# VH-VL binders against IMP cyclohydrolase (purO), part 5

Target 1, 198 residues: IMP cyclohydrolase (purO), of Methanopyrus kandleri (q8tz52)
Amino acid sequence: MYVGRFLLAGKLEDGTPIAVYGVCSRSFSDRRIEVREGAAFVVPEDPSYITENPYVTYTCARIVDEFLVLTNGAQTDPIADKLESGVPPREALVSVTFAMDYEHDEYNTPRISLITDGETFWLGRVAPEEVYFRVMKPKDGEGYLLSVYGEYAEVPSKPNMTLDREDPLECDPVPSFEHYVCSVIARHDGGRWSLEAR

## First folded at step 18 (VH-VL; from j3 with heavy chain K31R, light chain R30K)

Design k1
Fold by ESMFold2, fold request of step 25:
Structure k1 (fold): chain C 198 residues (1-198), chain A 122 residues (1-122), chain B 108 residues (1-108)
Amino acid sequence: as target 1 above (198 residues)
Amino acid sequence: QVQLVQSGSELKKPGASVKISCKASGYTFTRYYMNWVRQAPGQGLESMGWINTYIGKPTYAQGFTGRFVFSMDTSVSTAYLQISSLKAEDTAIYYCARYKGNYWETEWFDPWGQGTLVTVSS
Amino acid sequence: EIVLTQSPATLSLSPGERATLSCRASQSVKSYLAWYQQKPGQAPRLLIYDASNRATGIPARFSGSGSGTDFTLTISSLEPEDFAVYYCQQYSDWPPYTFGQGTKLEIK
């Protein structure tokens, strides 16, 4: 199935909080995610083509104290900035994602955004036909999958996947995603978030 | 409205070079990838590769590495195909064709340039 | 690596007849298939996208069908301007997107 870019949030069966931002793309595979000092960036695979254009090169993950911010675009940094200023997660997520709106490109590409402290997860999607935000507190093994396109292109009201593998990318339905390019996996361990690029 | 206009036909000798232009109008040039297609006389259509107009990166299909160079000038919304060390086998019509889509998803070609005939003979 | 095979290579028919052109993919392309018409001395023109949708300005006599590996372009009643070469193209895999070799539709 083709889902485009996606967010995965929840807890592994051992209770470890986890989140993933993944990139699937039908155009080209020459993108990667680079992890640097509590943040992750989607960049062109060839470093000589890195640009200031936030549609091409953007922060996709950022750690702010106990919080992790994970998004599919330029909204990551403004959300994180609001958290740093003391704005509550719900307000930071909703106000920024809604104000930046969906992309007015050929496909009116939705924005998807996540904040979590490891226990509470705030998830949102802003699209032309639908704006929806939800808070959830996953139990062990529960996963919430949200994508730009396809079967998971709606903020779930209840868990819609099981995180029954140590590697969240191996949990159904992720292995069936077409045109997978790269991802960042965040794990909450010892009271801290860590980031790993794939 | 949306259109691609190519430079005129070229008659060249083996060993020479040619540079074909493809000027875009009616849309934002840097928001759609551009493909180059070759059609040898009496033959079908063959993708040569593309240029990522968001960042200026060319990618060449198999058999088109070396003598073929894609480039662009965003200030005039123009893509270029340069062929060096021309061979008789390079005689063909060369088309530019825009991918429908965005940075993340691409689909069919629409529109196409009118084509540029390059004839290589001695 | 996806190969598209069109059949027949040449189809000879008269105006008013129904034309059926086939395109077969070496592996599933789902519905990611387009049809183009190329008249002599002209660039290809998009006819059908996503297997069955007519492009803007294409007459209703043109229709596309199929999914997976087997696709058909149908022209219900041929007009003189329909005698041309027709190409299918897949855009299922990452680029480069491949073309079929073409079907020449010629006047009998």
Scores: ipSAE 0.636, ipTM 0.859, lowest interface PAE 1.8, mean pLDDT 93
Fold by OpenDDE, last read:
Structure k1 (fold): chain C 198 residues (1-198), chain A 122 residues (1-122), chain B 108 residues (1-108)
Amino acid sequence: as target 1 above (198 residues)
Amino acid sequence: QVQLVQSGSELKKPGASVKISCKASGYTFTRYYMNWVRQAPGQGLESMGWINTYIGKPTYAQGFTGRFVFSMDTSVSTAYLQISSLKAEDTAIYYCARYKGNYWETEWFDPWGQGTLVTVSS
Amino acid sequence: EIVLTQSPATLSLSPGERATLSCRASQSVKSYLAWYQQKPGQAPRLLIYDASNRATGIPARFSGSGSGTDFTLTISSLEPEDFAVYYCQQYSDWPPYTFGQGTKLEIK
């Protein structure tokens, strides 16, 4: 299935908190994620095409102290900034994602945002027809998948995938995602987050 | 109204170059990819490739590399197709067509330019 | 590469008759299929998108159906202006997307 961009959050079977931001696209495959200085960026594969265009190059992940922020767009930095200023995660997530609203493009692309400290996960979606935010505390092996399109295009009320592999990208249904481009995997260890571009 | 207006017909000698334009109006040029389609006389539609109007990156279909160059000028919302070292076989109508969709997803063509006839003759 | 095959190559009918045009894909394109009409000396015009949705301004006599690999464009009652070449296009794989070879609908 085609899901577009997606967020995956939960805990591996060994209890390791993980989060993933993934990019699928029917338009392009020449994108990659670059990890730098506690953040991850979606960028053109060819650096010569890097621009200030927020759709072409944008922050998709930010580590702020014990928190990880993952989003599908320009809301990443504002959310992270609020966290840095001491705003609680729920408020940071809701206020920014809600204020920025869904993308007013041809598809009215929803904004999906995630904050987590490794124990608590705040997940939200802003779309034309729905604004939904919720808090999850996943158990070992439980995953929450939220995508822009397809079957997972709603904030799940319960775990909707099992993280039964060490690599979250190998856990169903991720391998079945069509037009996969790139992802960033965040892992929580030793009280801090690490980012891996994939 | 969303529309694409292309430059006029061209008559060229073999070995020459031609550059045709496609001016977009009625929408934000840099928010939709622009596709180019070739149609030889009496033949079907052939996708040449497209340009990512967000970053100016062209993508060429097989058979349209080398002599074909997609470009754009955002200041005038115009896409360009340049063909160098023209051959008789390049004689065709060339269309620009906007991809429906957004940055992440491209779909069908809408609208189309009116087409530009390029005739290559000795 | 996904190949679209249209049939018949030529369809000869009279005004008022029903026209049925076929487009077959070499592999599933789900519902990512569009139909275009091209009249002589004109650019193609979008008729149907997503297999069955009529584009804005397209008369109700035009309809699209199908999914997967088999698609049909139907013109319930032909008008004189409907005689043209019709192309299908898939947009399921990576761009650039491919066209069928076209069906010429000519007046009998």
Scores: ipSAE 0.725, ipTM 0.890, lowest interface PAE 0.6, mean pLDDT 95
Fold by ESMFold2, last read:
Structure k1 (fold): chain C 198 residues (1-198), chain A 122 residues (1-122), chain B 108 residues (1-108)
Amino acid sequence: as target 1 above (198 residues)
Amino acid sequence: QVQLVQSGSELKKPGASVKISCKASGYTFTRYYMNWVRQAPGQGLESMGWINTYIGKPTYAQGFTGRFVFSMDTSVSTAYLQISSLKAEDTAIYYCARYKGNYWETEWFDPWGQGTLVTVSS
Amino acid sequence: EIVLTQSPATLSLSPGERATLSCRASQSVKSYLAWYQQKPGQAPRLLIYDASNRATGIPARFSGSGSGTDFTLTISSLEPEDFAVYYCQQYSDWPPYTFGQGTKLEIK
């Protein structure tokens, strides 16, 4: 199945909070995710082509105190900035993404966004046809999958996948995603978020 | 409205070079990838590769990694194909063709340039 | 690598007849299949995208069908201007996208 870019959020069966931002793309595979202290960036594989164009290079993950922000675009940094200023997660998510709206490219690409402190998860999707935000508290093994396109292109009202593998990329239906390029996996352990690029 | 206009046909001798232009109008040049397509006399359509107009990076299809150079000038919304050390087998019509899509999803080609005939003969 | 095979290579028909052109993919391309028309001395023109959607300005006599590996372009009643070469193209795989070898539709 082709889902485009996707977010996965929840808890592993051992209770470990986890989140994934993944890139599937039908154009080209020469992109990667670069992890810095407390942040992750989608960038071209060839560093000589890194640029400030927000479609090409953007923050996809940022850690702010206990919060993790994961998104498919330029909304990551403004959301994180509001959290740094003390704005509550719900307000930070809704106000930034509603104001930025969907991407005004050829396909009016939806924005998908996640904030979590490891217990509470705030998910949002802003698209031409629908704007939807939901708060959830996953139990152990519960996963919430949200994508730009396809079967999962809707903020789920209940868990829609099971996080039954230590590697969340191995949990159904993720292995069936077509044109996978790269991802960042966030794990909450010992009271801290950590980021790993794939 | 959306249009690609190519430079005129060229008659060249073996060993010369040629540079074909493809000027885009009616859309944001740097928001759509550009492909180059070759059609030899009596033959079908063959993708030569593309240029990522977001960043200026060319990619060449197999068989086109030598004498062929893709470039662009974003200030005039123009893509270029340069062929050096021309050979008789380079005689063909060369098209520019825009990918439908965005940075993440590419689809069919629309529009096409009108084509540039390059004839290489002694 | 996805190979597209068009059949027949040449189709000879008269104006007013129905034309049926086939394109077969070596692997499933789902509905990621386009059809182009190329008249002599002209650039290809998009006819059909996503297997069955007519491009803007394409007459209703052109229709596309199929999915997976088998695709058909149908011209319900041939007009004199329809005698041309027709190409299918897949965009399911990573670029470069592949074309079929073409079907020449010629006047009988």
Scores: ipSAE 0.590, ipTM 0.850, lowest interface PAE 2.1, mean pLDDT 93
Fold by ESMFold2, last read:
Structure k1 (fold): chain C 198 residues (1-198), chain A 122 residues (1-122), chain B 108 residues (1-108)
Amino acid sequence: as target 1 above (198 residues)
Amino acid sequence: QVQLVQSGSELKKPGASVKISCKASGYTFTRYYMNWVRQAPGQGLESMGWINTYIGKPTYAQGFTGRFVFSMDTSVSTAYLQISSLKAEDTAIYYCARYKGNYWETEWFDPWGQGTLVTVSS
Amino acid sequence: EIVLTQSPATLSLSPGERATLSCRASQSVKSYLAWYQQKPGQAPRLLIYDASNRATGIPARFSGSGSGTDFTLTISSLEPEDFAVYYCQQYSDWPPYTFGQGTKLEIK
């Protein structure tokens, strides 16, 4: 199945909070995610082509104190900045994602955004036909999958996957995603978020 | 209206170089990838490769990694194809063609430039 | 690499007749297939996208069908202007996208 870019939020069966931002792309596979000092960036594979254009290179993950922000675009940094200023997660997520709106590109590409402190997850999607935000508190083994396109292109009101593998990328339906390029996996270990690029 | 307008036909000697321009209008040039297509006399369509107009990175199809160079000038919304050390077998019509799509999803070609005939003769 | 094979190589028909052109892919391209028309001395022109959707301004006599590996372009009643070469193209894989070798439709 082709889903484009996706977010996964939840807890592993052992109770470990996790979040994933993944990139599937039909255009090209020459992107990667680079992790640096509590943040992750989608960048061109060849570093000589890194650019200031936030449509091409952008922060996809950022840790702010106890919070983790994961998104598919330029909204990551403004959301994180609001959290740094003391704005509550719900307001930071909703105000920024809604104000930036879907991308006004050829396909009106939806924005998807996530904030979590490891216990509470705030998830949102802004698209031409629907604007939806929801809060959830996953139980052990519960996963919430949200994508730009396809079967999971709607903010779920209940768990829609089971996190029954130690590697969240191996949990159904993620292995069936087409044109997978790269991802960042966030894990909440010992009261802190860590980031791993794939 | 979306258009691609190419430079005029070229008559060249073997060993010379040619630079074909493809000027885009009616859309944001750096928001759509650009492909180059060769059509030799009496032959079909052959993708030569593309330029990622978001970042200026060219990629060449197999068989086009030597004497062919894709470039662009975003200030005038123009893509270029340069062919060096011209040979008789380079005689062909060269088209630019825009990808439908965006940075993450690409699809068919629309529109096409009108084509530039390059003739290489002694 | 996905190879597209078009048949027949040449199709000779008269105005008013029905034309059926075939494109076969070496592996599934799902519905990621386009058809182009190239009239003599002109650039290719998009006819059909996503296997069956008619591009803007294309007459209703043109239709596309198929999915997976087998695709058909049909012209229900040929007009004199339909004399051209027709190409299929797949965009299922990451680029480069590949073309079929073409079917030349001649007016008899």
Scores: ipSAE 0.601, ipTM 0.847, lowest interface PAE 2.0, mean pLDDT 93

Design k1
Fold by ESMFold2, look of step 19:
Structure k1 (fold): chain C 198 residues (1-198), chain A 122 residues (1-122), chain B 108 residues (1-108)
Amino acid sequence: as target 1 above (198 residues)
Amino acid sequence: QVQLVQSGSELKKPGASVKISCKASGYTFTRYYMNWVRQAPGQGLESMGWINTYIGKPTYAQGFTGRFVFSMDTSVSTAYLQISSLKAEDTAIYYCARYKGNYWETEWFDPWGQGTLVTVSS
Amino acid sequence: EIVLTQSPATLSLSPGERATLSCRASQSVKSYLAWYQQKPGQAPRLLIYDASNRATGIPARFSGSGSGTDFTLTISSLEPEDFAVYYCQQYSDWPPYTFGQGTKLEIK
């Protein structure tokens, strides 16, 4: 299945909170995610092609105190900035994602955004025909998958996957995703978020 | 109106080089990847590869990784195909063709340039 | 690599007749299939995208159908300007996208 970029949020069976931002792309595969000092960035694989164009180079993950922000675009930093200023997660997520709207490119690409403190997860999708935000508290083994395209292109109202593998990328349906390029996996261990690029 | 206009036909001797231009208009050049397609006389269409116009990075299809160079100049919304060390078998019409899509998803070609005939003979 | 095989290689028909052109993929391309028309001395022109959708300005006599591996372009009543070469193209995999070898539609 082709889903484009996606967010996965939930808890492993051992109760470890996790979140994933993943990139699938039908244009090309030479992108990667670079992790630095509590943040992750989508960049071109070859550093000589890095640019300030926000479609090409953008923050996809940022840790702010107990909060993790994951998004598919330029909204990551403004959301994180609001959290740093003391704005509550629901307001930070909704106000920024909605105000920035979908990408006004050829396909009006939806924005997908996540905030979590490891217990509460705030998910949102803003698309041309649909705007939806939801708060959830995953139980052990419960996963919530949200994508730009395909059958997961709707903020789920209940768990829609089971996190029954130590590696969340091995949990159904993620192995079936076409044109997978790269991802960042966030794990909440001992009260801290850690980021791992894949 | 969205269109691609290519440079004129070229007559070259073996060993020479040629640089074909493809000027885009009616759309934002750096929001759509550009493909190059070769059509030898009496033959079908063969994709040579593309240039990522967001960053200027070329990618070449198998068989086109040697003497072929894709480049661009965003200030004039123009893509270029350069062929060095021309051989008789390089005689063909070369098209530029815009991908429908964005940075993340690409699809069919629309529009196409009018084509540039390169003839290589002694 | 996904191989597209078009049949027949040449189709000889008269104006007013119905043309049926086939494109078969070596593996599923779902609906990621386009059709192009190329007249002598001209660039290819997009006719059909996503297997069945007409591009802007394409007459209703052109229709596409199929999914997976088997696709058909139909021209319901041939006009003199329809005698050309037709190519299918898949875009289901990463670029480079592949073309079929073409079907020449010629006047009988």
Scores: ipSAE 0.723, ipTM 0.864, lowest interface PAE 1.4, mean pLDDT 93
Fold by OpenDDE, look of step 19:
Structure k1 (fold): chain C 198 residues (1-198), chain A 122 residues (1-122), chain B 108 residues (1-108)
Amino acid sequence: as target 1 above (198 residues)
Amino acid sequence: QVQLVQSGSELKKPGASVKISCKASGYTFTRYYMNWVRQAPGQGLESMGWINTYIGKPTYAQGFTGRFVFSMDTSVSTAYLQISSLKAEDTAIYYCARYKGNYWETEWFDPWGQGTLVTVSS
Amino acid sequence: EIVLTQSPATLSLSPGERATLSCRASQSVKSYLAWYQQKPGQAPRLLIYDASNRATGIPARFSGSGSGTDFTLTISSLEPEDFAVYYCQQYSDWPPYTFGQGTKLEIK
């Protein structure tokens, strides 16, 4: 299954809150994720191709206090900035993602966004045909998968995957995703988020 | 550590006013609603309403309009309950409580302030 | 307005016994129900949220169950410190959030 970009949110079986942003690409597989200073960036594999083009290089993760922000595009920083200014997470997520709308690229690529404090997860998707925002409170072992394309290209109303492995990328159906490129895994521990590029 | 600390007990005469404070710490004050709950002596819990701590908008439950005013000071992360024209029936413990979970969601209260006893007696 | 009715009004038990407290809603509140414990002279403390989720730091002997209109708080084996008043609260509707009238759990 090709999903494009995906967000994974939930708790491992041991109760560890996790969130993942993953990149699958049919055409641009020469990408990786870098983690720097509480943020993660999608960048070309070859540093010489780093540009300010938001479709090539963009922030996909930001840690703001107790919150983690994951998105598939330019909405990451604006969402994080609102959080920094004291805006509640739901408002930050909805206002920015909705206002920015889907990507007006040649594919009208939907925007998917996530905020979480480790207990509550706010998910949103803005596409040409629909807009959805939901609040999730996953239990141990429950995961919420949201993708740009494919079977998971809708905001789930209930857990749609089981996080039965220590590594969330090993949990079905993630291993079956076609054209997988890279991911950032966020883990919540001791009241703080950590980022790992994969 | 998330906690709410309220001002001390008050003894007032009928017709007077009282202002109770609830100071929040351990979290971002503006990201959570602050709720007020009344408990008369020997009685149950009664929701009074809440204040949107981000924009300062109060919402009052039925029976708590007019003499009850919710306010806040974000600079000191403090919510206030003011009761004017006090009556004997206003004698109660007043609690502040934070919404658990998130802003704009209907959720449970956690944590609670320790409560403030207001006694109205002639 | 959703009305929550708790039963019994008073429950007299001994330490070590099982306590079962009921909360009934006048209409469905789905799973948007919380339980609080209030000891004499103290503020209420959250026990259960979303009908069945135990709050952080709450002993395993406390459990919540139910959905829709009928909810139960169970204390599997009472400890001396468990004797208190228990309240249920619904947060399904727009404000005001309503509480049950409380169940007093007293020592027999």
Scores: ipSAE 0.022, ipTM 0.587, lowest interface PAE 5.5, mean pLDDT 91

